# VH-VL binders against Prolyl 3-hydroxylase 1 (P3H1), part 26

Target 1, 115 residues: Prolyl 3-hydroxylase 1 (P3H1), of Gallus gallus (Chicken) (q6jhu8r557to671)
Amino acid sequence: SHLVCRTAIDEKQEGRSDNSHEVHVDNCILNAEALVCVKEPPAYTFRDYSAILYLNGDFEGGAFYFTELDAKTQTAEVQPQCGRAVGFSSGSENPHGVKAVTKGQRCAIALWFTL
Short names: E, the ipSAE of ESMFold2; O, the ipSAE of OpenDDE; V2, 0.75 times the mean of E and O plus 0.25 times the DockQ between their complexes.

## First folded at step 16 (VH-VL; framework fv_ciduvectamig_arm2)

Design v1 (from u1 with light chain E56D; at its last look DockQ between E and O 0.69; V2 from the best seeds 0.71)
Fold by OpenDDE, look of step 16:
Structure v1 (fold): chain C 115 residues (1-115), chain A 122 residues (1-122), chain B 110 residues (1-110)
Amino acid sequence: as target 1 above (115 residues)
Amino acid sequence: QVQLQQSGPRLVRPSQTLSLTCAISGDSVSSNRYAWSWIRQSPSRGLEWLGRTYYRSKWYNDYAVSVKSRITVNPDTSRNQFTLQLNSVTPEDTALYYCAREWPEYWAFDIWGQGTLVTVSS
Amino acid sequence: QSALTQPASVSGSPGQSITISCTGTSSDVGGYNYVSWYQQHPDKAPKVLLYEVSYDPSGVSSRFSGSKSGNTASLTISGLQAEDQADYHCSSYTSSKTYVFGGGTKLTVL
C-alpha cells in the first residue's frame, strides 16, 4: 500500500477532460490500442484485488472511473468522499483511471491484496 | 533517501568488457516494487535503455535487442548492488552510463545514479 | 526500436507557455499510457517530471503538464522561468517490454 496525493493543477469550477491518473490495469500491462493486457513481470501480476480509500474530502474533481480495454469507453464512475473505499479485482476486467482534481488536494491510500 | 552510487572504469579497450556497478542505499535490490535498469546517453544516440534486473519471487532480466547478445545485468544481494557487463565493446559503446530505479507502477525511472562516462578507445 | 520524435529545440520568454511534442507509434506512445518526461540540466542526471502522460509525482510544480493524443504526447510548461532552461526527454514503454526515448529537446529561455 501507499499514500497518493494529487493537487489541482489549475483551480477551475468547470469540468476538465484531463486525468490525474491515466487508465491502467493493476496487475497487467494495458495496451489500449491492441485491446490487450499482458500479465507479465515486472508488472505486479500477483495483485488479485485492489482498493482505494479516500482520506479527505476538501477537494473538487478527482473522480474514479472504470473503462473498457480501449481506455476510452467509461463503464462506471465513483465520486470521492472522505472515508469511502472502492474495491475491485485487479485484472483486465477493471481498467480504471482518475479524473483531474480541479480544486484542493485529494489524498487516498491505495491497497492491493494477493490471494 | 534512496540513492544510487555508480563505480567502475572509465576507459575500456575495444573488444574488451565494460563493467559498472551500481550500489543501492535506502532500498533493496530484491525489492518487489522496483526494477533496476541501465541506461546510456550519447550525442549520437541520445538516451538508450539497455536492460534491467528485478526480483518477483525469482530473478528476472530483460535486455534491449540492440545489446542483448553482449549484455548482462546481475544483482548482488549481499552488497545490495547490481552490475552491468557489456562484452566486445566498440567505440560506438562510448557513452554516459546511468543506473536507475525503474518503477513499474508508473513505468518510469524515478531515481538515477550520478552517471559514468565510459570511453572505448585503443 | 527507433527513437521517439521530439523537436530539437524550443524557446520562449519568461512567463510564456511552451509545448514539446513527442511522437511515436502504436507500439509505444499510442499503445500505452506509460509516457514519462524528464528534465536534464547540464552535467546532471535526468530528473523525472511526469509519469503516465500527465501525473506529477512530486506535486511541487503545477507548471508542468502532460497530455497525449494518438501517437503524440505533449509536455507543456507554463509560466516559463529561467531555471526551466534544460534538455527535456520523453520516454515510453513499448510492446517489446523495453523503453524508447525521444531525441531530446533543448529549451532555451530568452
Scores: ipSAE 0.829, ipTM 0.942, lowest interface PAE 0.6, mean pLDDT 94
Fold by ESMFold2, look of step 16:
Structure v1 (fold): chain C 115 residues (1-115), chain A 122 residues (1-122), chain B 110 residues (1-110)
Amino acid sequence: as target 1 above (115 residues)
Amino acid sequence: QVQLQQSGPRLVRPSQTLSLTCAISGDSVSSNRYAWSWIRQSPSRGLEWLGRTYYRSKWYNDYAVSVKSRITVNPDTSRNQFTLQLNSVTPEDTALYYCAREWPEYWAFDIWGQGTLVTVSS
Amino acid sequence: QSALTQPASVSGSPGQSITISCTGTSSDVGGYNYVSWYQQHPDKAPKVLLYEVSYDPSGVSSRFSGSKSGNTASLTISGLQAEDQADYHCSSYTSSKTYVFGGGTKLTVL
């Protein structure tokens, strides 16, 4: 498991467009320009299933989102909510990232499973 | 708290082998979460990644092309450390050498040793 | 590539924002989201500031932010303070399963 927090501050964070986590895949090495995800060490090739558990929801921005392999074409988005969990397979079918936190602090726990 | 403590000679003669050790406390060199790297710094080259060792069901190594023919990075699980061996050194190998923990979750170096200045000269 | 390209120096006044660039190739900065930034004060080891282009390792949003476009990653430091005076290095993972670093940028706070 892994605790992840990101905090915004007023004015200096407003309008921020950089991701809190850039798009990646949990069990392979994504090359979004070449549209391939290479499953090899030292990547965590043994991860089969991933989950994110939100610890709070009193922030703005910080949305969790999925993309195509190009890391650009958004296919889904999950709005943060305290106690909400998102489960997904760890492979190349689920590239994902986290958008900028524009106000407040986002905290979540990441979990990985080997089936 | 995880710490990296370096040791080894600070003066090496040309054509000899540079050997450095990085002792790990608070973590295991055989952890499947990390990789263990050597990085050096000099005025002429800046920071330069040299190579790594890591355990993923077996031991792996990856080395920078510039030193691949001369470098070995070895784990020592019994002492919980890893070593750098750089053969046939020249004055161009004079640098401040760091060991560092690589975290593949983020593909970055989150913990660094204190550094060892190695001078290669006659 | 043996090194990423950074400007040798940048400067700014307290309270201003500055940006440091880090240019590589499609085999490193362009192809991967694995750029990281390190701050190094004189006679100290480097300390990681950002992972994965923009991620802050503390998880606390700060005056440091990152982005990339094409083969160029950028570190922006807003609200410059005296303690920001240091060397800044970028690093990227590569298609050869290696890392490359930039040449470093000396930031002077005027």
Scores: ipSAE 0.595, ipTM 0.861, lowest interface PAE 1.5, mean pLDDT 86
ESMFold2 (binder alone), look of step 16: mean pLDDT 89; pTM 0.924

Design v2 (from u1 with heavy chain R33S; at its last fold request DockQ between E and O 0.84; V2 from the best seeds 0.78)
Fold by OpenDDE, fold request of step 22:
Structure v2 (fold): chain C 115 residues (1-115), chain A 122 residues (1-122), chain B 110 residues (1-110)
Amino acid sequence: as target 1 above (115 residues)
Amino acid sequence: QVQLQQSGPRLVRPSQTLSLTCAISGDSVSSNSYAWSWIRQSPSRGLEWLGRTYYRSKWYNDYAVSVKSRITVNPDTSRNQFTLQLNSVTPEDTALYYCAREWPEYWAFDIWGQGTLVTVSS
Amino acid sequence: QSALTQPASVSGSPGQSITISCTGTSSDVGGYNYVSWYQQHPDKAPKVLLYEVSYEPSGVSSRFSGSKSGNTASLTISGLQAEDQADYHCSSYTSSKTYVFGGGTKLTVL
């Protein structure tokens, strides 16, 4: 497991397009340009399921979102909430990222499971 | 706290083998979370990744094309260290050599050794 | 593989914001979100500033931010301080399962 914290950057918050965590896949190497995710070491190919647990809620932004392999087409979005957990399979079917934190600090625990 | 401590000769003659050791403390060379890399730095070539060793149920090595034919990166679990061997060196191999912990979670190098200046000269 | 392209030097006054570009190809910067930035003071080893284009590790000032568009990644340093004077290096994972670094940028705080 990992403790992951992201603090809002000190700049204009309106119209932000940056991410606190760019789109990636947990158990393979994502090449969004080539639309492939290569499942090979040293990537953590043994991860089967992933989860994040939000530890706080006193922040703004930081939404969790899923995309297609192109890392651009959003397929789903989950709003952060203290105590909320988001679980998903770790493979190329679930590319995901975290949108910019616009205020405060977002802290979450990342969990991975191997069957 | 994880630390990397480098050691090895700082002068190597042309055509000889450059050898360096990186001792790991606070972590394991056989960790399934990290990889262990060698990177060098010179004014002419900047920073250059050379190769890595890592354990994922078995041992793996990856090398940069530029040095692939001459390089060996080996783990030593008994001493919790990893080594660099670069054969047939030339003056172009003169550089400041770093060992580093590679973190595939973020595909970056988060821990660095102190660096070792190795000069190739007759 | 050829090094990523960075400006040789940039300068700014305290309190200003500066941006350092890092240009690669579709085989590295353009293909992956695995761009990292490093700060290097004289006679010191590089220190990581950003993971994966924009992710900020603990202990790094929020004055550092990163972005990427196409084959070019950018590091922005806001509110420049004297201590920011250093060399800055970008790196990227490559399609060859290796890393490539930029040529480095010397930042001078005036």
Scores: ipSAE 0.876, ipTM 0.948, lowest interface PAE 0.5, mean pLDDT 94
Fold by ESMFold2, look of step 21:
Structure v2 (fold): chain C 115 residues (1-115), chain A 122 residues (1-122), chain B 110 residues (1-110)
Amino acid sequence: as target 1 above (115 residues)
Amino acid sequence: QVQLQQSGPRLVRPSQTLSLTCAISGDSVSSNSYAWSWIRQSPSRGLEWLGRTYYRSKWYNDYAVSVKSRITVNPDTSRNQFTLQLNSVTPEDTALYYCAREWPEYWAFDIWGQGTLVTVSS
Amino acid sequence: QSALTQPASVSGSPGQSITISCTGTSSDVGGYNYVSWYQQHPDKAPKVLLYEVSYEPSGVSSRFSGSKSGNTASLTISGLQAEDQADYHCSSYTSSKTYVFGGGTKLTVL
């Protein structure tokens, strides 16, 4: 388990458009230009399932999103909400990222499971 | 708090083997969460990644192409440390050598040793 | 293989913003979101500032921000302060399962 918080806590964060967490895959090394995800150590190849549990929802931005392997074609989006959970397989079928937090603080717990 | 403490000789003659040690406190060299790298810095080449060792049910090594014929990085689990051996050194191997913890969550180096300046000269 | 290209030096006055570029290839900066930036003061080891292009760990000032477009990553430092005077290095993971570093940029705060 892993607690992750991202904050937009002052004027320096205003107007920011970069991702709070770039698109990645939890158990392999994504090369989005080559459209491959290499499942080899020292990547965390033993992660089989991932879950994110949101601890709050009182912020702006910070949407969780899935993409194709290209890391650009968005396939789904989840707006965080306190107590909302997102579960997904950790492999290359689920590249994902987090959009910039533009106001407030986003906090979540990340969990990984080995089957 | 995790710390990396380096040791080893600072002067090595050409054609000899450079050997350095990095002792780990607050973490295990066998951790399945990290890898353990050597990086050197010289005025002419800047920072250069040399290689790593890591444990994932067995021991692995990866080495930079430029040095892979001469380099060995070995863990020592009983002393909780890892070593660099660089064979057949030349004056071009003169550099400030760092050990570093590699964090594959982000593929970056989050903890660095203090550095050891190694001079290769006759 | 190929080192990443950074400007040799940049300068700025206190309170200004500056940007340091880091240009690689499709086999490193272009292909991966695993660009990191390190600050190095004289006679000190490098210290990580940013991971994963733009991720700032807790304890790093929000004045540091990062981005990437194509094969070029950028570090922006806003509100320059005297203690920002240092060398800055970028690095990227590569398709050869290695790391490459930029040549470093000396930032002078005027």
Scores: ipSAE 0.659, ipTM 0.872, lowest interface PAE 1.3, mean pLDDT 88
ESMFold2, look of step 16: ipSAE 0.630; ipTM 0.863
ESMFold2 (binder alone), look of step 16: mean pLDDT 92; pTM 0.942
OpenDDE, look of step 16: ipSAE 0.803; ipTM 0.934
ESMFold2, look of step 17: ipSAE 0.638; ipTM 0.867
ESMFold2 (binder alone), look of step 17: mean pLDDT 92; pTM 0.937
OpenDDE, look of step 17: ipSAE 0.867; ipTM 0.946
ESMFold2, look of step 19: ipSAE 0.645; ipTM 0.861
ESMFold2 (binder alone), look of step 19: mean pLDDT 91; pTM 0.933
OpenDDE, look of step 19: ipSAE 0.823; ipTM 0.939
ESMFold2 (binder alone), look of step 21: mean pLDDT 92; pTM 0.938
OpenDDE, look of step 21: ipSAE 0.791; ipTM 0.930
ESMFold2, fold request of step 22: ipSAE 0.625, 0.633, 0.646; ipTM 0.850, 0.855, 0.866
ESMFold2 (binder alone), fold request of step 22: mean pLDDT 91, 92, 92; pTM 0.939, 0.944, 0.941
OpenDDE, fold request of step 22: ipSAE 0.872, 0.872; ipTM 0.947, 0.946

Design v3 (from u1 with light chain V29I; at its last look DockQ between E and O 0.87; V2 from the best seeds 0.67)
Fold by ESMFold2, look of step 16:
Structure v3 (fold): chain C 115 residues (1-115), chain A 122 residues (1-122), chain B 110 residues (1-110)
Amino acid sequence: as target 1 above (115 residues)
Amino acid sequence: QVQLQQSGPRLVRPSQTLSLTCAISGDSVSSNRYAWSWIRQSPSRGLEWLGRTYYRSKWYNDYAVSVKSRITVNPDTSRNQFTLQLNSVTPEDTALYYCAREWPEYWAFDIWGQGTLVTVSS
Amino acid sequence: QSALTQPASVSGSPGQSITISCTGTSSDIGGYNYVSWYQQHPDKAPKVLLYEVSYEPSGVSSRFSGSKSGNTASLTISGLQAEDQADYHCSSYTSSKTYVFGGGTKLTVL
């Protein structure tokens, strides 16, 4: 379990386009150019399911998004909302990232499960 | 707070074995969250990753190709430390040696030891 | 001899923005989002500034930001301050399960 907070410190962060978390996979090592995800230690290969729980929603940006293995083709985006949870399998079917927080502060808890 | 404290000799003769120790406080060398690396720094090569040890149901090692034939990194769970052993050293192995905690969540080094300058000279 | 290429030095005046480049290949920076940046003051160990191209750990000033495009990663320091005078190193994970570092960049604050 991991508490994650990202803050836009002032208005300088408004309009920011870089990610707060780059696209990755939770249980393997993603190579987006080669379109492969290598599942081997020291990666956390024992993670089978992941979840993100939003602790607030009073911020701009910071969206959670899924992609194809190329880390570029967005397939889904989750609207941040206090108390909303996103659950997904930890493997290569679910590359994901977090967009920049442009105003306010985003806080979430990350959880991982081994089946 | 997690800290890494290095120890070992600062002068080694050519053809001998360089041996360094990194003691861990505030964390476990057998943690399934981290890996434990050695990195060295010299004017000619800059920072150079040498190798790591880590526990994931069993012990693993990975080594840089440039030193693979000469390097060993060993954990010591009873003393909560890990060691670097580099055999057959030459003056080209003169460097400032660091131990570091590797965090595979981000594939980076978030905690570094204080450094040990090792000179390989006659 | 470094696997990643950085400029040897860069300079700027207080309050300005400076960008340090780090260029590799498809086997490291191009293929992976596992680029990190380290600040090293004289006679000190490196300390991490950024993980994962642009991730800022707690306690790191928002004046540091990162990005990448193709095989080149960039560290940008905005609002340059005297305390920023240091060496800066980039690093990337590689397809060989290893790490590579840049040669380092000396930043001088004028």
Scores: ipSAE 0.638, ipTM 0.867, lowest interface PAE 1.3, mean pLDDT 88
Fold by OpenDDE, look of step 16:
Structure v3 (fold): chain C 115 residues (1-115), chain A 122 residues (1-122), chain B 110 residues (1-110)
Amino acid sequence: as target 1 above (115 residues)
Amino acid sequence: QVQLQQSGPRLVRPSQTLSLTCAISGDSVSSNRYAWSWIRQSPSRGLEWLGRTYYRSKWYNDYAVSVKSRITVNPDTSRNQFTLQLNSVTPEDTALYYCAREWPEYWAFDIWGQGTLVTVSS
Amino acid sequence: QSALTQPASVSGSPGQSITISCTGTSSDIGGYNYVSWYQQHPDKAPKVLLYEVSYEPSGVSSRFSGSKSGNTASLTISGLQAEDQADYHCSSYTSSKTYVFGGGTKLTVL
């Protein structure tokens, strides 16, 4: 498991397009330009399932989203909520990122499972 | 809490072998979350990644092409350290050498040793 | 692999914002979201400021921000302070399972 906290940047409140966590894949190395995800060490190739658990809700922004392999085409978005968990398979079928926190601090626990 | 402590000779003659050791405290060289890398720095070449060792059910090594034929990075689980061996050195290998913890979760180096200036000279 | 391209030096006055660019290729910056930035004071080891383009490790000031477009990554330092005077290095994971670094940028606070 891994605790991740992200704090909003006060200097940038409008027109933010940056991510707090860039699009990646949990069990392979994503090359978005080449549209491939290479499953090789030192990446965590043994991860089969992933989950994010939100520990608080007193913040704005910080949405979790999935993309295609191009790391640009969004396919789904999940809004954070205290106590909410997002689970997904760890492979190249689920590239994902986290949008910027615009207010407050977002804390979540990342979990990974190996079958 | 995690600390890397480097040791080894600071002067090496041409054609000899450069050897450095990086002692790990607060973490394990056998960690399945991190990799252990060597990086050097010089005015002429800047920062240069040399190679890594890491454990993922078994031991792996990756080396930079520029030094692949001469480099060996070895773990020592009994002492919780890892070493750098660079053979057939030339003055071009003169640099400030760092050991570092590589974090593949984010592909960055988050912990660094204090650095060791190694001079190759006759 | 060839080094990433950074300006040799930048300068700014206290309170200003400055930006350092880092240009690579589709095999590194353009291919991955694995760009990291390091701050290095004299006689000190590099310290990671950002990884994955814009993510801040715990304990790093919010004055540092990062972005990427195409083959170019950028580090922005807002509210420049005297303590920010240092060398700054960009790095990227590569398609060869290696890292490439920039040439480094010397930041002078006037």
Scores: ipSAE 0.579, ipTM 0.884, lowest interface PAE 0.8, mean pLDDT 93
ESMFold2 (binder alone), look of step 16: mean pLDDT 91; pTM 0.936

Design v4 (from u1 with heavy chain R33Y; at its last look DockQ between E and O 0.43; V2 from the best seeds 0.66)
Fold by ESMFold2, look of step 16:
Structure v4 (fold): chain C 115 residues (1-115), chain A 122 residues (1-122), chain B 110 residues (1-110)
Amino acid sequence: as target 1 above (115 residues)
Amino acid sequence: QVQLQQSGPRLVRPSQTLSLTCAISGDSVSSNYYAWSWIRQSPSRGLEWLGRTYYRSKWYNDYAVSVKSRITVNPDTSRNQFTLQLNSVTPEDTALYYCAREWPEYWAFDIWGQGTLVTVSS
Amino acid sequence: QSALTQPASVSGSPGQSITISCTGTSSDVGGYNYVSWYQQHPDKAPKVLLYEVSYEPSGVSSRFSGSKSGNTASLTISGLQAEDQADYHCSSYTSSKTYVFGGGTKLTVL
């Protein structure tokens, strides 16, 4: 498990457009220009499923989102909510990132599973 | 809390082998979550990644093209350390050598050793 | 000859903001979101400031921020302080499963 917290500083981050986590894949290394995700060590190739559990929801921004392999075309977005879990396969089907936190603090636990 | 402590000679003669050791405390050289790299720094070339070793059910190595014919990076699990061996050195191998922990979650180096200045000269 | 291009030096006064660029190719900075930035004080080892273009590890001031556009990544330091005077290096993962570094930028705080 992995606790991840990202905090916005008072009003300075309103209008911020840079992501809190850039688009990536959990068990391979994504090259979005070449549309390739290379599943080789030392990447965490043993991750089969991923989950994120939100510990709070009293913040703005920080949405979790999925993309196509190009890391640009958003296909889904999940709004954080205390106790909400997002589960997904760790492979190249699920490139994902986290948008900037614009107010407050986002905290979540990341989990990875090997079948 | 994780620390990397380097050791090894600071003067090496041309054509000999440069050997450095990096001792790990607070983590394991056989961790599934990290890789263990050597990086050197010189005024003319700046920072250069040389190579790495890591354990993922077996031991792997990757080396920079510029040194791949001369370099070996070996783990030592009993002493919880890893070594750099660079063969057939020339004065162009004079540099400040660092070991570093590579973190593939972000593909970056989050912990560095203190550095060892190695001079290659007669 | 570094693989990534950085300005040799930049300067700013306390309280100002400065930006350091890091330009590579589609095989490194352009292709990957695995650009990192390191601060190096004289006679010290580099210390990571940012991963993944813009991610700030624990214990790093929010005054450091990062971005990327095309083949160029940028480090911005806001509210310059005297202790920010140091060398700054960028790095990127490459399509050859290696790393490349920039030549470094010396930041002088006036």
Scores: ipSAE 0.641, ipTM 0.866, lowest interface PAE 1.4, mean pLDDT 88
Fold by OpenDDE, look of step 17:
Structure v4 (fold): chain C 115 residues (1-115), chain A 122 residues (1-122), chain B 110 residues (1-110)
Amino acid sequence: as target 1 above (115 residues)
Amino acid sequence: QVQLQQSGPRLVRPSQTLSLTCAISGDSVSSNYYAWSWIRQSPSRGLEWLGRTYYRSKWYNDYAVSVKSRITVNPDTSRNQFTLQLNSVTPEDTALYYCAREWPEYWAFDIWGQGTLVTVSS
Amino acid sequence: QSALTQPASVSGSPGQSITISCTGTSSDVGGYNYVSWYQQHPDKAPKVLLYEVSYEPSGVSSRFSGSKSGNTASLTISGLQAEDQADYHCSSYTSSKTYVFGGGTKLTVL
């Protein structure tokens, strides 16, 4: 598991369209341009399921989102909330990223499971 | 908490073998989550990744094409360290050598050794 | 593999915002979101600032931010401080299962 905190940049609080965590896949190496995710070491090919747990809610932005393999086409979005957990299978079926935090600090724990 | 401590000769003659050791504390060379890399730095070439060793149910090695024919990165589980061997060195191999922990979760190097300046000279 | 392209030097005054570019190819920067940035002070090892283009490790100042468009990644330092004077290196995972680094950028705080 990993604890991750992200703080908003004061001069860029509004109108941000950048990401705090670019789109990736948890158990393979995503090449979004080639539309492939290569499942090979040293990537964590053994991961089967992933989860993120939000530890606070006193921030703005920081939404979790899923995409197609192109890392551009958004398929779903989850708003952060204190105590909320997002779980998903770790493979190429679930490329995901995190949008920029626009105010405050977002803290979350990332979890991974192997069957 | 995790630290990398480098050791080895700082002077090597041309055509000889450059050998360095990186001792790991606070982590295991056999970790299923990290890889262990060698990187060198010189004014002429900047930072250059050389190769890595890592364990994923078995041992793997990957090397940069530029040194693949001359390089060996070996783990030592008994001493919890890994080594660099670079054969047939030339003055172009003069550089500041770093060992580093590679973190495939983010594909970056988060822990670095103190660096070892190795000079290739007759 | 050829190094990523960085400007040799950049400068700024305290409080300003500066940006350092890192240009590669579709085999590295353009192909993967695995671009990392490192800060290196004199006589010290590089320190990671960002990984996966824009992700910040714990303990890194929020003044550092990253982005990528096409084959070019960018590091932005806002609210420039004297302590930011250092060399900055970009790196990217490659399709050859290796890493490539930029040539480095020397940042001078005026």
Scores: ipSAE 0.839, ipTM 0.942, lowest interface PAE 0.5, mean pLDDT 94
ESMFold2 (binder alone), look of step 16: mean pLDDT 91; pTM 0.937
OpenDDE, look of step 16: ipSAE 0.822; ipTM 0.938
ESMFold2, look of step 17: ipSAE 0.634; ipTM 0.853
ESMFold2 (binder alone), look of step 17: mean pLDDT 91; pTM 0.933

